# VH-VL binders against Alsin (ALS2), part 39

Target 1, 196 residues: Alsin (ALS2), of Homo sapiens (Human) (q96q42r690to885)
Amino acid sequence: GYIASLHELATTERRFYSKLSDIKSQILRPLLSLENLGTTTTVQLLQEVASRFSKLCYLIGQHGASLSSFLHGVKEARSLVILKHSSLFLDSYTEYCTSITNFLVMGGFQLLAKPAIDFLNKNQELLQDLSEVNDENTQLMEILNTLFFLPIRRLHNYAKVLLKLATCFEVASPEYQKLQDSSSCYECLALHLGRK
Below, E stands for the ipSAE of ESMFold2; O stands for the ipSAE of OpenDDE; V2 stands for 0.75 times the mean of E and O plus 0.25 times the DockQ between their complexes.

## First folded at step 20 (VH-VL; framework fv_diridavumab)

Design y7 (from w7 with heavy chain R98K Y105W; at its last look DockQ between E and O 0.04; V2 from the best seeds 0.00; counts 0 for: pae O 4.4 > 2, placed apart)
Fold by ESMFold2, look of step 20:
Structure y7 (fold): chain C 196 residues (1-196), chain A 119 residues (1-119), chain B 111 residues (1-111)
Amino acid sequence: as target 1 above (196 residues)
Amino acid sequence: EVQLVESGAEVKKPGSSVKVSCKASGGTFREHAISWVRQAPGQGPEWMGGIIPIFGSAKYAPKFQGRVTITADDFAGTVYMELSSLRSEDTAMYYCAKESYWEDWFDYWGKGTTVTVSS
Amino acid sequence: QSVLTQPPSVSAAPGQKVTISCSGSSSNIGNKYVSWYQQLPGTAPKLLIYDNKRRPSGIPDRFSGSKSGTSATLGITGLQTGDEANYYCGTWDSSLSAGYVFGGGTKLTVL
């Protein structure tokens, strides 16, 4: 039902936030604090990735907290922040995915200087755990790719839960139409970004 | 890039309230914490609290809990701070400031507005 | 008494170096990231150092930051008369229910 789907959204958002927060604090922030990361172009692209990742992590964390308040209130679907400010969320995911794509097209993590590569290798077990890759023989670069593309997987989950919420309303209702439209936007974005 | 403008200076009597506004535009401001920071003459800054306009929930420094109300218009990006039960020690420059994406610092500050509490 | 303690003033001649200390506790500097702000006369504070030691774009490498234990240090080399300002450290503090705290400030005089 409706309430159960709201709890699903809140619970999965908090879990996703915890994942992103750990990546930010244990990988990105320490990596960016190293004295030599590589060429100026490579460093600038990595810094843009980190900036967009941090924004996304921040939005998702605050969204999870706001859903807790929402669940104790009136629970009107139209007042869900992910619906009221959907363009902000969609744009934030798009900006992040653009930044990681730009970084990878220019050579990505393989072009980082040796101190950065050494940091990443030293932390390979942590990276594998965070990325949820089960094959212990997976190479570092594949682990990193899986890790930094986790947000695209989240978009599919938004589409699914928003559709579940929509089916709790009559098809002709404003609530159904808003939720279904939003679900379609997230699914379309996920498919578009996943093809890149 | 983000532009923060506080409302004009105010003179108030002890025991009254003051409400100042901060208008913000540009960038990705509406999803960031906008804080109020005050600074009494000759002293360091003091964080009072903040709000994220699109989420509408405010956070307050314990010293100001119960005297400060921070609200926002989430689409306009305007933030308001109301301080009640004013005392002479509330005389200060009041700034609105934007928290960075990393949460640990304030990267953009308004020019500040003076609130003077006098009898 | 500020939660973060700074010396009230420091001075040095142009071209020389100076350090400004910031002393806190395990609830703030000991487990949080430290920032430094420069406040020129008549202006709002400006971010100078974040993440303990990193500089925003446009801040020259004459400004440096470090942290050890519950103490942080701002270093300024090649002093210029334009560096004359108040300097504040800042960080989150867990003992204040996740409140942000600033130091009392240090007035730098360049003579």
Scores: ipSAE 0.485, ipTM 0.775, lowest interface PAE 2.7, mean pLDDT 87
Fold by OpenDDE, look of step 20:
Structure y7 (fold): chain C 196 residues (1-196), chain A 119 residues (1-119), chain B 111 residues (1-111)
Amino acid sequence: as target 1 above (196 residues)
Amino acid sequence: EVQLVESGAEVKKPGSSVKVSCKASGGTFREHAISWVRQAPGQGPEWMGGIIPIFGSAKYAPKFQGRVTITADDFAGTVYMELSSLRSEDTAMYYCAKESYWEDWFDYWGKGTTVTVSS
Amino acid sequence: QSVLTQPPSVSAAPGQKVTISCSGSSSNIGNKYVSWYQQLPGTAPKLLIYDNKRRPSGIPDRFSGSKSGTSATLGITGLQTGDEANYYCGTWDSSLSAGYVFGGGTKLTVL
């Protein structure tokens, strides 16, 4: 049922938030503090990625809190942040993906490879833990890339849970329509961003 | 508990601008959405706009769009509201309030800043 | 004039019950949570009720809130002289670029 799905989402969202927070604090911030990261443009692109990552982290944290409130009977379903503030979520994801893409297209990861190599080697275990990549043959930069794209994976989950929630409302109700529409938006965005 | 400390009273001439500050403490500043609400003498509160510091961009009431600017300084833990092209009708008490972004209430209020616009 | 409509004034004797109504529309009270604020003379508004009916810590249970359709109601039982104040309802309105709107306020007089 939808309640079970929401519990699962709440649990995984909390874990996901924690993971993103760790990425932000233990990977992104230290990376930005490295010397000789590349050209000014490359550094600015990375800063933008980090900034928008932080915004997503905030939203995901708030979403987790709203899920908790819902599950405890404090708030109604319509108060879920992904629903109530769907536009903000979708825009933030779009902007974040754009930043990552720009960074990638500009060869940001290649440029980071040399200056960040010592840092990445020193934090190899952490990178593997955060990315859940256990293959020792995987390049650290590839793992880093994986971490940057982690937030995108949640969009499908958001779409699914909203569809399930919709089943709790009458088809003719505004709530049903809102949930359906929101779900579609998340799904469309997930598909679009997943292809990049 | 969140504390909101606002700047002191202001007396301004018509056509000038005023910038009021609101310093938030007692929590994570970046996570506190702050709104500005003014109240003219004898009238009810009026929402002007708000900002979530981490996002940087503010939202404004249509009435004040283009005339009000809300900004945040994360390092200082302070939110600012600047109102330009002041008019006599802008004379009011200006409050900053902590906004619950998804819960639709203001749980903490500053003591207010009196802004008087007179020639 | 206000997006949310309140009676301008209500009055009752100590110990009595009063209700303050707040009327809105589908774009605000209809689909948003309503909050109530108490404003004593010379003070900032104070959160009295949130989420339609929830009381913050420190607010006595003689204060209550409810919502039905596009209207909300604040109830005060066991009226005390200290309750004399202005009361405002408020909520977000999606039609106003997701702005917050207040009622016009109700002056409560304790006779």
Scores: ipSAE 0.024, ipTM 0.639, lowest interface PAE 4.4, mean pLDDT 89
ESMFold2 (binder alone), look of step 20: mean pLDDT 88; pTM 0.909

Design y8 (from w7 with heavy chain A58T; at its last read DockQ between E and O 0.85; V2 from the best seeds 0.76)
Fold by ESMFold2, look of step 21:
Structure y8 (fold): chain C 196 residues (1-196), chain A 119 residues (1-119), chain B 111 residues (1-111)
Amino acid sequence: as target 1 above (196 residues)
Amino acid sequence: EVQLVESGAEVKKPGSSVKVSCKASGGTFREHAISWVRQAPGQGPEWMGGIIPIFGSTKYAPKFQGRVTITADDFAGTVYMELSSLRSEDTAMYYCARESYWEDYFDYWGKGTTVTVSS
Amino acid sequence: QSVLTQPPSVSAAPGQKVTISCSGSSSNIGNKYVSWYQQLPGTAPKLLIYDNKRRPSGIPDRFSGSKSGTSATLGITGLQTGDEANYYCGTWDSSLSAGYVFGGGTKLTVL
């Protein structure tokens, strides 16, 4: 039911945060600290990706913490932050997708300077583990693509959990309508961004 | 550009309380942790606590636990700090500061507001 | 008392180099990222260095940061009279319940 679906949201949000936090700390921060990353344009695009990734990681971590607190309280659905401030979450995912798309369209990781490419090659096993790609012959670019699209994959899971929560209410209720509408927004965004 | 603005200067009696506010113009505010940092004359900055407006979550420095209350209007993004049981040692400049999404530093600071505690 | 220890003052002539140390512990500098703030006379603190050594946009590369063990260092080369300010290190301290700590500050005098 309702409580079980809230626990699912909380548990999966914390798990997702842990993954993003590892990517941020073990790959993104060290990469951005290198002296020579590439041309000014390429570096600016990568820095924008990092900025938007960092924002998502922050929001997801705080959301996971807030869900833990929420589960010890009244648990009123309309006070769920992901519903109450859904436009913030949706916009943040859109901004991230825009940043990674802009970076990749301009050549992406292939245009990084040799020190950055060397860093990524030296860490290929870690990148593969973080992206959960099982084929050890998978090329670096495919691993990186899978890794940096992980945040966008979360949107479908939000849609699914919000729909589960909605089914705990009568279809005529305000709770059902808000949850169903929000689920539809996340699913539509997931489909739109997934095509990129 | 992000600009943080605290409410105007206050003169208070010992034993009373003070409530100051912080608002932002430009940039993002309400989804960040917003902290209050004070600085007594001739001293270094001292972190008092903070809040993330959209989540309502707070943290307080142990020194101020029990005397400070930080609240927010999560849609407007206005943050308030109330310090009670004022004493002369609370005379300081009070800043609001925005925590970065990297969580390790304050990237924007308000201009500060003076709170003077005197009889 | 400051959890992070800085020298109270440093001085050097224009064009020279200066370093400012910040000593902490394993509960802060040892496992957290360090930032540095510049406070010009009569102004609010301003972020100078974050993530131990990175510069925000608009901060010249004359300013550098490093971290080793439980100590951090701010380096300033090519000193200018406009660099005269108080400098503070800052970081989270895991020994406190969610506490951010600043150093006591170092006053830089440009002779």
Scores: ipSAE 0.681, ipTM 0.848, lowest interface PAE 1.4, mean pLDDT 88
Fold by OpenDDE, fold request of step 22:
Structure y8 (fold): chain C 196 residues (1-196), chain A 119 residues (1-119), chain B 111 residues (1-111)
Amino acid sequence: as target 1 above (196 residues)
Amino acid sequence: EVQLVESGAEVKKPGSSVKVSCKASGGTFREHAISWVRQAPGQGPEWMGGIIPIFGSTKYAPKFQGRVTITADDFAGTVYMELSSLRSEDTAMYYCARESYWEDYFDYWGKGTTVTVSS
Amino acid sequence: QSVLTQPPSVSAAPGQKVTISCSGSSSNIGNKYVSWYQQLPGTAPKLLIYDNKRRPSGIPDRFSGSKSGTSATLGITGLQTGDEANYYCGTWDSSLSAGYVFGGGTKLTVL
């Protein structure tokens, strides 16, 4: 039902935020604090990724918190933040994915200096846990790639939840149309970014 | 570059209220937390509270709880701080500041609004 | 009384090195990243250091930051007359009275 779907959105958003927050606090910020990260270009690209990641993390965290409040209120579909401010979410996800893609295309984590690589190796188990990679034989670079593309999965989840919410309304209703359209936008973006 | 433009200087009597505005130019802070920080003459900055406009979430420092109200107008791209029951000790420069996405520092500051409370 | 403690003033001659300390507790500096702000006379505070030791674009490398335990330190080498200002440390406090806290400020005088 409608309420159940909203609870699912809230719960999963908070869970996702927790994961991103851990990545930010335990991996990105310590990594960026290293004195020797690599060439100027590599560092600049990494900083861009980190900046966009932090923005996304912030947005998702605030969204999760707002959903908790939303669930205690009127719960109007049109007031759902991922619907009302869909452009903001879509842009933030796009900007992040663009930055990580650019970073990887230019060589990615492999171009980092030895201290940075050593740091990542030291935290490989944590990275594996955060990325939910079950294969213990997975290489570090693959784990990192999986980890930093996790946000794409969340876009799919937004689309699914929005579609579930849409089915709670009459097809001819404005609510149905808005939710369905928004769902399609999130799904389209996820598919587009997932192909890169 | 993002700039925070604040409203003009205010002169108020004790017991009255003041409302200061902060508007972003050259960018947006709708998804950013905007904080209000005041600084009395010869003193250090003091955090008063903040708001995240798109979510409407507000947090206040305990010292100002019940006396300060922070609001946002998304359409106008403006954040407001209203301080009531003004007293002489409220005489200060009032800054709006944008919190970074890293959530632990302020990366942009307004030029400040001078609020003078005098009888 | 400020939550974070700074020396009220420091002074040095041009070209010299100065350090400004910032002392807090486990609920703020101990578990949060520290930032430093420079405030020139008659101006708004400006971000000088973030994440304990990182410099924003445009900040020269003669400014440095460090953190150990519940204390942070701002270092300024090659002191210039233009560095004369008030310096504030700041961070979030994770206690029940959670909020952003500043130091009392340190006035740097260039002799």
Scores: ipSAE 0.836, ipTM 0.925, lowest interface PAE 0.6, mean pLDDT 94
ESMFold2, look of step 20: ipSAE 0.673; ipTM 0.849
ESMFold2 (binder alone), look of step 20: mean pLDDT 89; pTM 0.918
OpenDDE, look of step 20: ipSAE 0.145; ipTM 0.724
ESMFold2 (binder alone), look of step 21: mean pLDDT 88; pTM 0.918
OpenDDE, look of step 21: ipSAE 0.831; ipTM 0.927
ESMFold2, fold request of step 22: ipSAE 0.585, 0.637, 0.604; ipTM 0.826, 0.837, 0.829
ESMFold2 (binder alone), fold request of step 22: mean pLDDT 88, 89, 88; pTM 0.916, 0.921, 0.918
OpenDDE, fold request of step 22: ipSAE 0.823, 0.788; ipTM 0.922, 0.912
ESMFold2, last read: ipSAE 0.595, 0.586, 0.651; ipTM 0.829, 0.816, 0.845
ESMFold2 (binder alone), last read: mean pLDDT 89, 88, 89; pTM 0.922, 0.918, 0.917
OpenDDE, last read: ipSAE 0.798, 0.791, 0.820; ipTM 0.914, 0.913, 0.921

## First folded at step 21 (VH-VL; framework fv_diridavumab)

Design z1 (from t1 with heavy chain A58T; at its last look DockQ between E and O 0.83; V2 from the best seeds 0.00; counts 0 for: pae E 2.01 > 2)
Fold by OpenDDE, look of step 21:
Structure z1 (fold): chain C 196 residues (1-196), chain A 119 residues (1-119), chain B 111 residues (1-111)
Amino acid sequence: as target 1 above (196 residues)
Amino acid sequence: EVQLVESGAEVKKPGSSVKVSCKASGGTFREYAISWVRQAPGQGPEWMGGIIPIFGSTKYAPKFQGRVTITADDFAGTVYMELSSLRSEDTAMYYCARESYWEDYFDYWGKGTTVTVSS
Amino acid sequence: QSVLTQPPSVSAAPGQKVTISCSGSSSNIGNKYVSWYQQLPGTAPKLLIYDNKRRPSGIPDRFSGSKSGTSATLGITGLQTGDEANYYCGTWDSSLSAGYVFGGGTKLTVL
């Protein structure tokens, strides 16, 4: 049902935020604090990735917090932030993915491997826990890469929940159309970004 | 470049209320937290509270709880701070400032609005 | 009076190095990132340092920040006349209903 779907969204959003927050605070920020991370360009690209990651983390966290109030108040679908401000979320994800792509294209992870190896080794268990990678043979840089792309997974969830919410309305209703359209946008973006 | 444009100087009597506005130019801050920070003459800055317009969430410093109201107009891209029951001690420069999405610092500041409370 | 404690004033000659301390507690500096703000006479505060030691774009490397325990330090090397200003440390305090707190400020005078 409608309420159940909203509760699911709220619960999963908080969980997702917790994970992203851990990545930000325990991996990205410390990583950025390392000296001699590489060339100025590499560091700048990494900073951009981290910045946009932080923005997503912030938005998701605030969204999760706001959903609690939403569930206790007027539960109009049109007031759902991921719907009402879909463009903001979509743009933020797009920008984030762009930054990661730029970082990758420039060989950022390869260049980061040496200067960050001690840090990554020291935090191997944490990296594995956050990424849910159980294979010990997986390179730490690959795990780090996995963490960087973790936010993109949430786009599919947004699409799914919006579609689920749409089914709670009459097909001819404006709410239905808006939810369905928005769902399609999130899914399309997820697919597009997932190909990178 | 993001700029925070605040409303003009205010002169108020004790017991009255003042409402200061803060508008973003050169960008949007609707997803960011906008805080109000005041500074009395010869003193340091004092955080009053903040709002995240998109989410409508507000937080206030305990000192101003019940006397300050922070609101946002999403259409106008403007944040407001209303301070009631004004006292002479409320005479200060009032700044709006954008909190970074890192949630630890203020990266953009308005030029400030002078509020003078005098009988 | 301020939650964060700073020396009221520091002074040095041009070209010299100065340090400004900021002392707090476990509920603020101890577990939060510290920022520093420069306020020139008649102007709004400007972000100078964030995340304890990071510089925003446009801030020269002669400005530095550090944090240890419940204390933070701002360092300024190659002091210039234009550096004459008030400097404030700031951070969030978990004991004050997650309120932001500033230091009392330090007046830097260039001799």
Scores: ipSAE 0.850, ipTM 0.931, lowest interface PAE 0.6, mean pLDDT 93
Fold by ESMFold2, look of step 21:
Structure z1 (fold): chain C 196 residues (1-196), chain A 119 residues (1-119), chain B 111 residues (1-111)
Amino acid sequence: as target 1 above (196 residues)
Amino acid sequence: EVQLVESGAEVKKPGSSVKVSCKASGGTFREYAISWVRQAPGQGPEWMGGIIPIFGSTKYAPKFQGRVTITADDFAGTVYMELSSLRSEDTAMYYCARESYWEDYFDYWGKGTTVTVSS
Amino acid sequence: QSVLTQPPSVSAAPGQKVTISCSGSSSNIGNKYVSWYQQLPGTAPKLLIYDNKRRPSGIPDRFSGSKSGTSATLGITGLQTGDEANYYCGTWDSSLSAGYVFGGGTKLTVL
C-alpha cells in the first residue's frame, strides 16, 4: 500500500543521500582542494560537475529529512515535496547530468593533472565500494563513470515509487493523475539522460 | 544575478514584535536555506536561524529560540523573520543570506534592513 | 566571549601583505570548513573565501585562506586602499544546537 510505498521512498532517499554525501565529502571536496587539477577548461568543467553534484546532494538530503517529518503528519500525496515541487527536482537532475556529460565529452577524468589522478588512484578501493562495482579488475575511469552516473539511475526509482503511490487511488482521481504524470516525467527524463 | 532584498526599515517600541521579509530578485532561492543574520552597531554578525522554503524546515540559534519565528511562502520563495518581545539590544541591521549547497557559508547577502527599538 | 577569536585590528601600507588569524576549537574550526567575509564600510558582508581556501568567482587571487588545527588564516597581498574593511571568519559549531558562528571581526587599515 500507500504507507508502505511512502516508507520505501523515504528509506531509499536516505540511502541515496548517504551515498552522495560520502562521494561529496570523501572524493569531491578533497579532490577540489588540490592545488593543481589540470588545464583551465578541464578545471572549470570539473568545478561545474562538483557544483551541480553538491546542489543535488543537498536537495536529496533535505528531501530525505522532510520525508521523515511527512510520515508523522497528514501524509496527503499532493503535499509530497517531490510531487509539489517536481520541476525543481527535475531541473536539478538535468543540470547535474548536463555538467557530467559536458565534462566527459571534453575528455573527462583522463585529462586531470597528475596530482588529481594520483589522489583518485590512491582512493580506488573507496571508489569501487561507493560505485558498487563487483569486478576487481575494473579500471579507475570506469569506476568513476559508474559513480557519477548514480544520480541518473535514481530517476527510474522515483518513477517506480510514484507509480506505486498512484495505484493506491482511483484511476479517475486527481491524485492518480498527478502521481502518474509525475512518474512519467521522471521516467522520460531518465530515458532521455540515459541515452546520452 | 541573484540579489536578496529585505523589507523596509522599522522603528519599534520595546515589548512589541517586528516581521521582516526577504525575496530574491533575478532568480529563485526557495530550494536553498535562507538565514537571518543580524549585526548590532559596532559588533560582528550574529546568526539567528534559517529555513528552506520548499521544505519548511527551520533551525534557530539557541540565543533566539522562543523569540524568533522564521516562515516561508514555499511557492513565492519569500522568507519571513518575526522577532518578538523586542528590547533595545535588538536594535541592529538584519540581513537575509543564502546558504550554499556546500552548507558551510553564505554566498549571497541582502543589503540589510534596520530595526530600531526605542521608547 | 566570541567563540571565534580574531585580532581587533591590523594595518599595513599599500602593496604590502597582511594576515588575519581566527582561533577556534575542535567543535568548530578543528572539524568544520572555514569561510571569510569582507564588509566594506556601510555595506553588507561579502564572501571572500569558502572551504578554508577556495575563492568564489570575482575574488582576486591576492586573497588566500588556510587552516591548521583549530586556527584559520586569511592572507591579503598587494594591499589596496579599497581593501580597508572589517573581515570576519565564520564556521559551524557543533557545541551549539544548529549554530553558525562568526568571529568578532578584524578592522584592516591601509596606510
Scores: ipSAE 0.575, ipTM 0.814, lowest interface PAE 2.0, mean pLDDT 88
ESMFold2 (binder alone), look of step 21: mean pLDDT 89; pTM 0.920

Design z2 (from u2 with heavy chain A58T; at its last look DockQ between E and O 0.84; V2 from the best seeds 0.71)
Fold by OpenDDE, look of step 21:
Structure z2 (fold): chain C 196 residues (1-196), chain A 119 residues (1-119), chain B 111 residues (1-111)
Amino acid sequence: as target 1 above (196 residues)
Amino acid sequence: EVQLVESGAEVKKPGSSVKVSCKASGGTFREYAISWVRQAPGQGPEWMGGIIPIFGSTKYAPKFQGRVTITADDFAGTVYMELSSLRSEDTAMYYCARESYWGDYFDYWGKGTTVTVSS
Amino acid sequence: QSVLTQPPSVSAAPGQKVTISCSGSSSNIGNKYVSWYQQLPGTAPKLLIYDNKRRPSGIPDRFSGSKSGTSATLGITGLQTGDEANYYCGTWDSSLSAGYVFGGGTKLTVL
């Protein structure tokens, strides 16, 4: 139902934020503090990735918090932030993915391998826990890469929940159409970014 | 480059209210947390409170709770700070500042709005 | 008074090194990242250091930050006349009366 879907969104959003927050605080921030990370360009690209990641983390955290208030008030679909401000979320994800892509294209992860290896080894268990990668043979840099693309998965969830919400309205209603259209946008973006 | 543009100087009488505005130029800060920080003459800055326009969430320093109201106009891309029951001690420069997504700091500041409270 | 404690003033000659301390508690500096702001006369504060020791773009490496326990330190080497300003530390306080807190400020005079 409608309320159930909103509760699911709220709960999963908080969990997702917690994970991203951990990545930010325990992986990205320490990583950026390492000495001799590489060339100035590599470091700048990493900083950009981290900046965009932080923005997403921030938005998701605030969204999770706002959903608590939303659930206690008038739960109008049109007031749902991921719907009302879909463009902001979509743009933020796009920008983040762009930053990661730029980092990758420039060989950022390869360049980080050596300077970050001790850090990654020291935090192997944490990396595996955050990424949910259980294969011990997976390279730590690959796990790190997985963590960087973790936010993109949430776009599919947004699409799903919006579609669920749409089904709670008459097909001919403006709410239905808006929710369905928005769902499609999130899904399309998720697919597009997932291919990169 | 992001710039925070604040409203003009204000001269107010004790007991009155003042409303200062802050607008981003060169973009929007709807998703950003905007804080208000004041600085009395010869003193350090003092955080008053903040708002995240998109989410409508506000927080206030205990010192100003009940006397300060921070609001946002999404259409105008403007954040407002209203301080009521003005006292002479409220005479200060009032800054709006943007909180960084990254952490516990302000990365952009307005030029400030002088508020003078005098009888 | 200010939640964070700074020396009221420091002074040094051009080319010299100065340090500005910032003392707090476990609810602020102890568990949060510290930032430093430079305020030139007649201007708004400017971000100088964030995350204890990181410099924003455009800030020269003459400026450095460090944190230990519940204290933070701003270092300025190669002091220039243009560095004469008020410097403030700041951070978020995680106590029940949560809010952003500033130091009382340090006036740096270049002799």
Scores: ipSAE 0.719, ipTM 0.897, lowest interface PAE 0.8, mean pLDDT 93
Fold by ESMFold2, look of step 21:
Structure z2 (fold): chain C 196 residues (1-196), chain A 119 residues (1-119), chain B 111 residues (1-111)
Amino acid sequence: as target 1 above (196 residues)
Amino acid sequence: EVQLVESGAEVKKPGSSVKVSCKASGGTFREYAISWVRQAPGQGPEWMGGIIPIFGSTKYAPKFQGRVTITADDFAGTVYMELSSLRSEDTAMYYCARESYWGDYFDYWGKGTTVTVSS
Amino acid sequence: QSVLTQPPSVSAAPGQKVTISCSGSSSNIGNKYVSWYQQLPGTAPKLLIYDNKRRPSGIPDRFSGSKSGTSATLGITGLQTGDEANYYCGTWDSSLSAGYVFGGGTKLTVL
């Protein structure tokens, strides 16, 4: 039911936050602290990725915390921040996807300087674990690609959970329409961004 | 370019309350943690607490817990700080400041507003 | 009684270098990132350094930061008269009821 679907959203959001937080703290922050990271253009693109990733990480972390409080309060569907402020969530994911796409199209991680590449190779086991790639033979650059596109998969999960929440209401109700519309927006965005 | 603007200066009597507002221009504001930081004459800055407007979540420094209330308009992102039971020691410049997504530091500061507590 | 300790003042001639120290503990500087703020006379504080050593856009590379153990340092080279200000370190403190803390400040005088 409704409460079970809210718990699913809260639980999966906290798990996703934990993964993003680990990527930021163990990969992005150390990487950007290196003295020789690459050309000016490559570094600027990576800094934009890090900036937009940090916005997502912060947003997701706060959303997860707010869902815990939400479950103890009113629990009205229209009060869910992901619905009430859906344009913020959708725009934040779009900004991130644009940043990582721009970085990767311009050569991505393989254009970083040797100290950065060495850092990434040294942490390959951690990167594989964070990306959830089960194939031990997967190339480092493919692991990184999978890792930094995990947020696109999260959009699909939002769409699924929001639709589950919608089915707890009458099809003619305002709650159903808002939840279904939002679910459709997240799914549409996920498909659009996945084509890039 | 993000600019933060506090409401105008106030003169208050001991034991009363003051409510100060903060608005942003030139960027998104409502999804950021917005803090209130005060600075008494000749002293360093002192963090009082903050809010994230879209979530309504607040955090208060222990020194001000129970005396300060921070609220927000979650769509406009306007932030309010109310400090109660005012004392002469509360005479200070009060700043709103925006916390960066990257870390727990303040990347933008308002110009501040003076609260004077005198009888 | 600042949680973070800074010298009350420092001075040097134009063109010279100064360093400003910030001493904390394991509950703040020891396990958190340090930021530095510049407060010019009559103005609000302004972010100068974040992540221990990184500069925001628009801050020249003559400003530098470092951290070792529970201590942080702000370095300023090529001193200019416009650098006369109060400088504050800041960081998160994970001790009792976690909160943000600032140093007491260091007044820089350019002679």
Scores: ipSAE 0.622, ipTM 0.830, lowest interface PAE 1.7, mean pLDDT 88
ESMFold2 (binder alone), look of step 21: mean pLDDT 89; pTM 0.927

